# VHH binders against p49116, part 13

Target 1, 238 residues: p49116
Amino acid sequence: EGPLLSDTHVTFKLTMPSPMPEYLNVHYICESASRLLFLSMHWARSIPAFQALGQDCNTSLVRACWNELFTLGLAQCAQVMSLSTILAAIVNHLQNSIQEDKLSGDRIKQVMEHIWKLQEFCNSMAKLDIDGYEYAYLKAIVLFSPDHPGLTSTSQIEKFQEKAQMELQDYVQKTYSEDTYRLARILVRLPALRLMSSNITEELFFTGLIGNVSIDSIIPYILKMETAEYNGQITGAS

## First folded at step 12 (VHH)

Design m10
Fold by OpenDDE, fold request of step 14:
Structure m10 (fold): chain B 238 residues (1-238), chain A 119 residues (1-119)
Amino acid sequence: as target 1 above (238 residues)
Amino acid sequence: DVQLVESGGGLVQAGGSLRLSCAASGFTFDDYGMYWGRQAPGKGREWVSGISWSSGYTAYASSVKGRFTISRDNAKNTLYLQMNNLKPEDTALYYCATHTPGDYPQDYWGQGTQVTVSS
């Protein structure tokens, strides 16, 4: 009956680790990424429609789309994160691995392409000047995607996605009434998210913190933890 | 609570200029796009212009394009509308408006500021 999201869901404020080191080491990158990941997942958890799906379905949804949510978060928080600097640092760290012959040529290419895709996506979103409202509903559209395998309650998920799309459409149409193509310009960026490998994302942003534990395996824990506890979790994992 | 307070309207001769302001409060201003609308007596509400959160994108109604400029100052939580080369047909009550999820499906707009352009 009411809107899918509330005003509180539009707010998406990431707090970076402090202080910022002169050299962005793996630990800093991992902490930054972890904070974004936790913020994104707890954002999802705070949505009433998400809660209504039940714990098992919720876990499955997040497992399916965490990389997309994370990437949207990167785009949204690119300035605060100094994403370009982080990505450059990641590349520098990769150079060490390359020098040590730890990566195949094909893998290097894959990783570099992934970094390029991330940067390109974020740049494209910045160019569109996507606001907090639009990001919130884009994340909702991604979150409530019924086309992932193994999901339950797909009809309900689809309804939520449709609701998100409709509300976003309404917002864009009202704000930019005579620009009938803005919504399309925004939505057409979403497919790029599906081109990004979650495994590579994990390797780039979370290897130093997660170790041999996958994001997939910790998602249930993240969804159950208290919001204020993720800072402690980051400290413990590092 | 969301509050929008428009100002800057008045009486101006055709060909003149006005600058409208809209002071916003009660929501995170830079999380939202904003837009101006207007309503003339006996007519429906008309969209005038919209601006994205950081001013990276603007849109205008065909009737005002090239004459009006929308802008914003996020540090001041203020939306602006510079109106140049005003015409009698621009006479209307001008509204500043936004849309938050909590207001769906309705937009929120202020009380408006009257712009009257004499021939």
Scores: ipSAE 0.923, ipTM 0.974, lowest interface PAE 0.4, mean pLDDT 93
Fold by OpenDDE, look of step 13:
Structure m10 (fold): chain B 238 residues (1-238), chain A 119 residues (1-119)
Amino acid sequence: as target 1 above (238 residues)
Amino acid sequence: DVQLVESGGGLVQAGGSLRLSCAASGFTFDDYGMYWGRQAPGKGREWVSGISWSSGYTAYASSVKGRFTISRDNAKNTLYLQMNNLKPEDTALYYCATHTPGDYPQDYWGQGTQVTVSS
């Protein structure tokens, strides 16, 4: 049996909208986020093991972990996206809303904490200097999580997750054989992903484009999107 | 196809220095960590040093720690190993290596470059 992932799954190239505006408006942020979301889902769809689970199970998995995949994508693409600038822009927008008294104190705190957690996570990943290989397998581990409610084929999902973990372990062990704790340092970052609210992520990054439409509702559509259509979304939008 | 070509080896006296280079091609260099290994006559392959994609993380075998420095230039797709205070026990064929998912669990490595340290 072959590996879970191939070389094509290690490559994860995000194309940003061009040109970058002087002021990062809501549209630019949402478009950038959408491209990352599409790329992440397209990546998942391209994995043979993922395909083997069937359409219904695939949809359920992505619905359960899209926020985690998206966040890993943010971390991986932080430089290309100028994530710090995007987050600063989001904070500025939030400050305007605060001044207009549109948000409760509790909601403000919740959103600010979420942004902090997101930034801290991405910074922590940068400090670990995670490479494309490691990110690919971390995403696979997150994707093939059998512990989400309502999933079918949980035994098979678990096997795929174990396979991902083993292949990652071998890579880390061979590359950094003297540092026996690198794998652990990497994996212990994953729980932070589940502490972040998908609803808040959706509000911060996607509200400007999808309005009242939920990410959950568009996931099936994205997963069914043709390659040409997907490429059109990446190259045709500005 | 993935290719790794090592260079910079040679004969040096104990206490001397060498700088090895590894030219990489056939894969996205900055998506992968890289490592150096060596094989002395009559011995198995030994891990020497590893480096993350952007050089933010490095690791060394205890036998070379403090004497060897691993580095990389992603713009040139090149891996380096600066070897200082060389010892006769460092005599070996040195090779650079990585591995991709497609060839799991096999690694990619070059033909190696011979380092000989005389007493």
Scores: ipSAE 0.656, ipTM 0.858, lowest interface PAE 0.8, mean pLDDT 91
Fold by ESMFold2, fold request of step 14:
Structure m10 (fold): chain B 238 residues (1-238), chain A 119 residues (1-119)
Amino acid sequence: as target 1 above (238 residues)
Amino acid sequence: DVQLVESGGGLVQAGGSLRLSCAASGFTFDDYGMYWGRQAPGKGREWVSGISWSSGYTAYASSVKGRFTISRDNAKNTLYLQMNNLKPEDTALYYCATHTPGDYPQDYWGQGTQVTVSS
């Protein structure tokens, strides 16, 4: 069969809300994160192997892995997003919550630990200078994970994951033939993604959503949403 | 269409230096790692050096490490290979390359530029 991904899946261009406000705020952070989430979901939806699994399986896969895809997207787009600036603004917001006695000490520790883990992951990916091809296949490996409970078609999902692994291996072997450790160094970063809490990601990046809607609840609608409708919902009437 | 055009080869004395260039077009250059390979007369293709998209990661074949330096200029879509302390064993057709996914995945490489090192 043909390749799992094409050149269109390697291209991953995030555009930020413009202009950046003088003072970063919840609305800017949430808009930026929403753009990344929708870009990531539409990326997954565009993959022929994903389409072949059917609507119910698609929803189940994305519910299981959206936070991992989002976290890979944060690492990939960290420079264009000015992610370090966004995380600093979030930390400042947390400090205000401590001073106003709005959060428990245990919750604050949990959230700060998550921020540190996210920063560590992004730094480790930057040290390896991961490119667009490598990110596309890392996202595919994460997307086609057969080990989540409740999935159907796990045999076919596993075959797609193995194909993604093979195609990533081929790329790394061709580009860095005598560097026998690059693939292993890349792949050992992936387990850290499973340590990222979806609930904390929602709190950090999606607090501005109307009604504090869980990302899990809107995934079926995001996957069905047409690109033109998405542009209208995010960018307004233009 | 993907195009890779090498230049900068020529005849040089042992111990000399050359700088190869590779002009790239037809794809998003900064999404991919790039590499140089070479093919000596009567021998198979040999990987020489690879470089990541932002130049933050480089790798070299043991036969050229310490003598060759790979670099890139993403603003000009150009890949380079600085070759110092050249040896007769470095005589080969040098080509730049990349692998991109498409409808059918395949390696892309240029026609190459000849480097000849005389004793």
Scores: ipSAE 0.423, ipTM 0.791, lowest interface PAE 2.9, mean pLDDT 85
Fold by ESMFold2, fold request of step 14:
Structure m10 (fold): chain B 238 residues (1-238), chain A 119 residues (1-119)
Amino acid sequence: as target 1 above (238 residues)
Amino acid sequence: DVQLVESGGGLVQAGGSLRLSCAASGFTFDDYGMYWGRQAPGKGREWVSGISWSSGYTAYASSVKGRFTISRDNAKNTLYLQMNNLKPEDTALYYCATHTPGDYPQDYWGQGTQVTVSS
């Protein structure tokens, strides 16, 4: 009967590895991305509605949507992360790989298209000046998606998603009452998240962390980590 | 606990100006959009203006657009409303507000500051 999220779920503070190196390297990018991933997983695990679904459902749900949550996190933390600088460094590295004939033309096209989509998504969110409340509920809408195959409790997941949508609507309409288009402008950005490739996200941000394994294979471990381990991993204000 | 304290109201002649302030505490001010509302005697509450967390997005009620300017200073946890070219129909109790999901999920507003515009 209470709200889907509490104020603690609106607060989303990413602490970056310090100091930022003069020349960006795979270790710095991977550490920064790992911190965002763990913050995002800790955020999801702390939601009472998520906890109520049970461990197996939790794992399935996060495996299905982690890339969308991660992408929302990138947009939310783009300034703190200096994301534009990170993406520029990645593009430069890809151009070097083309010159050295290390990647196929089709792969390079896929990766560059993904980077373009990510940049456009982050820019569109910045233009709307999306705040912490709005991001928290967008993440909840993404997290509680009932459409993924193999999920249990899809009726309850759908009810949680509807609740997130209603609470976001209430916030936007109260804060910007005569701006009747803000909610629609925010929601039309969500389809871009569904176009993001988990495989390419792993390649761009996580190759140094987990070698040859995928993020979805480590989701059960991350969800079982104790809060003390998360606090050690995400060191900072959070 | 969320606290919102308005100030800067008073009596002003039509055509004049006032600047309202709202001191905020008890929550992370720059995680949320903020808004001003007003309530004229014998009338319901009317939304006046809203502002996003970093000031990059603002919106105004049609009745005040062009005359009022909302702003915020996140370093001071303060919301402002600059009111120019005031009219008698602007007479109201003005309150600042936010919607937070806390343990008490409701709109938070201050007790308000009275603005009275004489002809």
Scores: ipSAE 0.450, ipTM 0.803, lowest interface PAE 2.7, mean pLDDT 85
Fold by OpenDDE, fold request of step 14:
Structure m10 (fold): chain B 238 residues (1-238), chain A 119 residues (1-119)
Amino acid sequence: as target 1 above (238 residues)
Amino acid sequence: DVQLVESGGGLVQAGGSLRLSCAASGFTFDDYGMYWGRQAPGKGREWVSGISWSSGYTAYASSVKGRFTISRDNAKNTLYLQMNNLKPEDTALYYCATHTPGDYPQDYWGQGTQVTVSS
């Protein structure tokens, strides 16, 4: 049959809130992150193979991998987002919490390490100069991961993942034929995603906006959200 | 529709230089890596060089490494191949190419530009 993804899935354009404030407050950071999250989830929703899995399976799948998708999105959109600036701002905000003794020393270390891992991951991806096609299929590989607990249709999910891997391999082999290690260099970055805590990611990027509501709890809502509604929120958030 | 138009080929003496261009349209140019290939008479297609979307990564066939340089200008949707110290064995029809998922996974290339290197 046809490919897993189409040209429309290769395009991944994030629109940032405008204008960018001189001081990046928590609201701006959360809004930016929310837009990326919505874009990532709606990207997944637009994939025919994803739709074929059914609503329940889709929801479970996204719940399992949203942090990885989000992180890949951060890497892909790092320049547009001014990610380094955002991360610096987050650190500054955390300093206030530290001074107020709201966090334990261990927690501070965990959070700072997480920020470091995020930055390193994004830097590593930038060094590889990953393109839109490669990102799309990396996201697909992450999305269609059958090794998450509690998933149904794992056989079908695995098939989709294999298809994604094969198509990515074909692309890389054709584009960079005599560099037989490029694909491996790309794929070896994926394990780093599993080192990143979804809870810490949520705390860093979403606590100011969502409050006590978890990303997991809103995923079904986001997946059911109409594109027009999403676009309206983007416009309204400016 | 994806279109690729190669230019810059010609006849050159051994040791000479040429610069090929490839004008791309019909797809988001900076979302994709690009590559050059060539086909000599009586031979199959062979890969020459590839470049990533923002030029942060390049790769070359062993036969052209050190002599050819691939580059791109995303603002102009153009791919380039600077060929120095050309050899008779470089004689071929050169084509630029990309791979998009499309309806079916496929490569796109133009009509090519002929490069002939005389001894």
Scores: ipSAE 0.914, ipTM 0.967, lowest interface PAE 0.4, mean pLDDT 92

Design m10
Fold by ESMFold2, look of step 13:
Structure m10 (fold): chain B 238 residues (1-238), chain A 119 residues (1-119)
Amino acid sequence: as target 1 above (238 residues)
Amino acid sequence: DVQLVESGGGLVQAGGSLRLSCAASGFTFDDYGMYWGRQAPGKGREWVSGISWSSGYTAYASSVKGRFTISRDNAKNTLYLQMNNLKPEDTALYYCATHTPGDYPQDYWGQGTQVTVSS
């Protein structure tokens, strides 16, 4: 029995497309988001506990939580991604869509509420200055959630989640011993991830990659993708 | 493979100041929070102060708050502790520490640097 994660799972380095264009466009946003998605899927796939669950369980688990992992990735990489600039560009586009009568007022309100929730989540994580260890274990807690419908091996998944929780607790209590509320402040942010809409995330970040095809449908392909192809996508090589 | 090397300790009069340094290697320093601890003679380890990866979050034991300041320089992989208004009860071996996932979760600490505060 060893730790759920190793040092290789703590390091999470996103490389952005270069150079950043003078005006952000859907292709830059989609490429940036795709790199984060591929990095997140490679991260999950490389975990021995995840591998032990078997391929069908892996696919089901990632389908259930990919948006939560992606959202944690956005928070972790918000500075390197210039996420605030990306969200501002998206808001401008939505404003133009209202003026051109391309989207209903109800849809725009729904999307703006989602953007506000995303910004609030990222700001709350930045306020706590969450580090790579903490993000890695938060992602593991989210990945190994036994409560999603349709999962098999839920007892085994729960065991892995509890181990992630224990290791995060130990880290926080040792690093910030006299800060009695840090762990609680971190953990109470996690329920907000379940309220993030995968469909809106797809619309905001992935329209140029997929069009109207859901991330759900490509997850088996991403999980089976060779490591060299993952690295090409997340480094921007070629 | 994690290595932490403290320096900057010494003998100082009560009311004086010292600045401790901790050189870190063997892990990605920027991914982890760091902390200082101390061992007074005849006592176990006492947590002193912690700092987040980017310095945006710091915490202090009540016994040192307002007198000690933790900081880090991620470009140099170095952790610091500025100790002001030192008291004889601050006399201890000071060590820097981190917790990383190796084969088992464990505390990593250096050999420490001695701080002695005379009356």
Scores: ipSAE 0.466, ipTM 0.813, lowest interface PAE 2.6, mean pLDDT 86

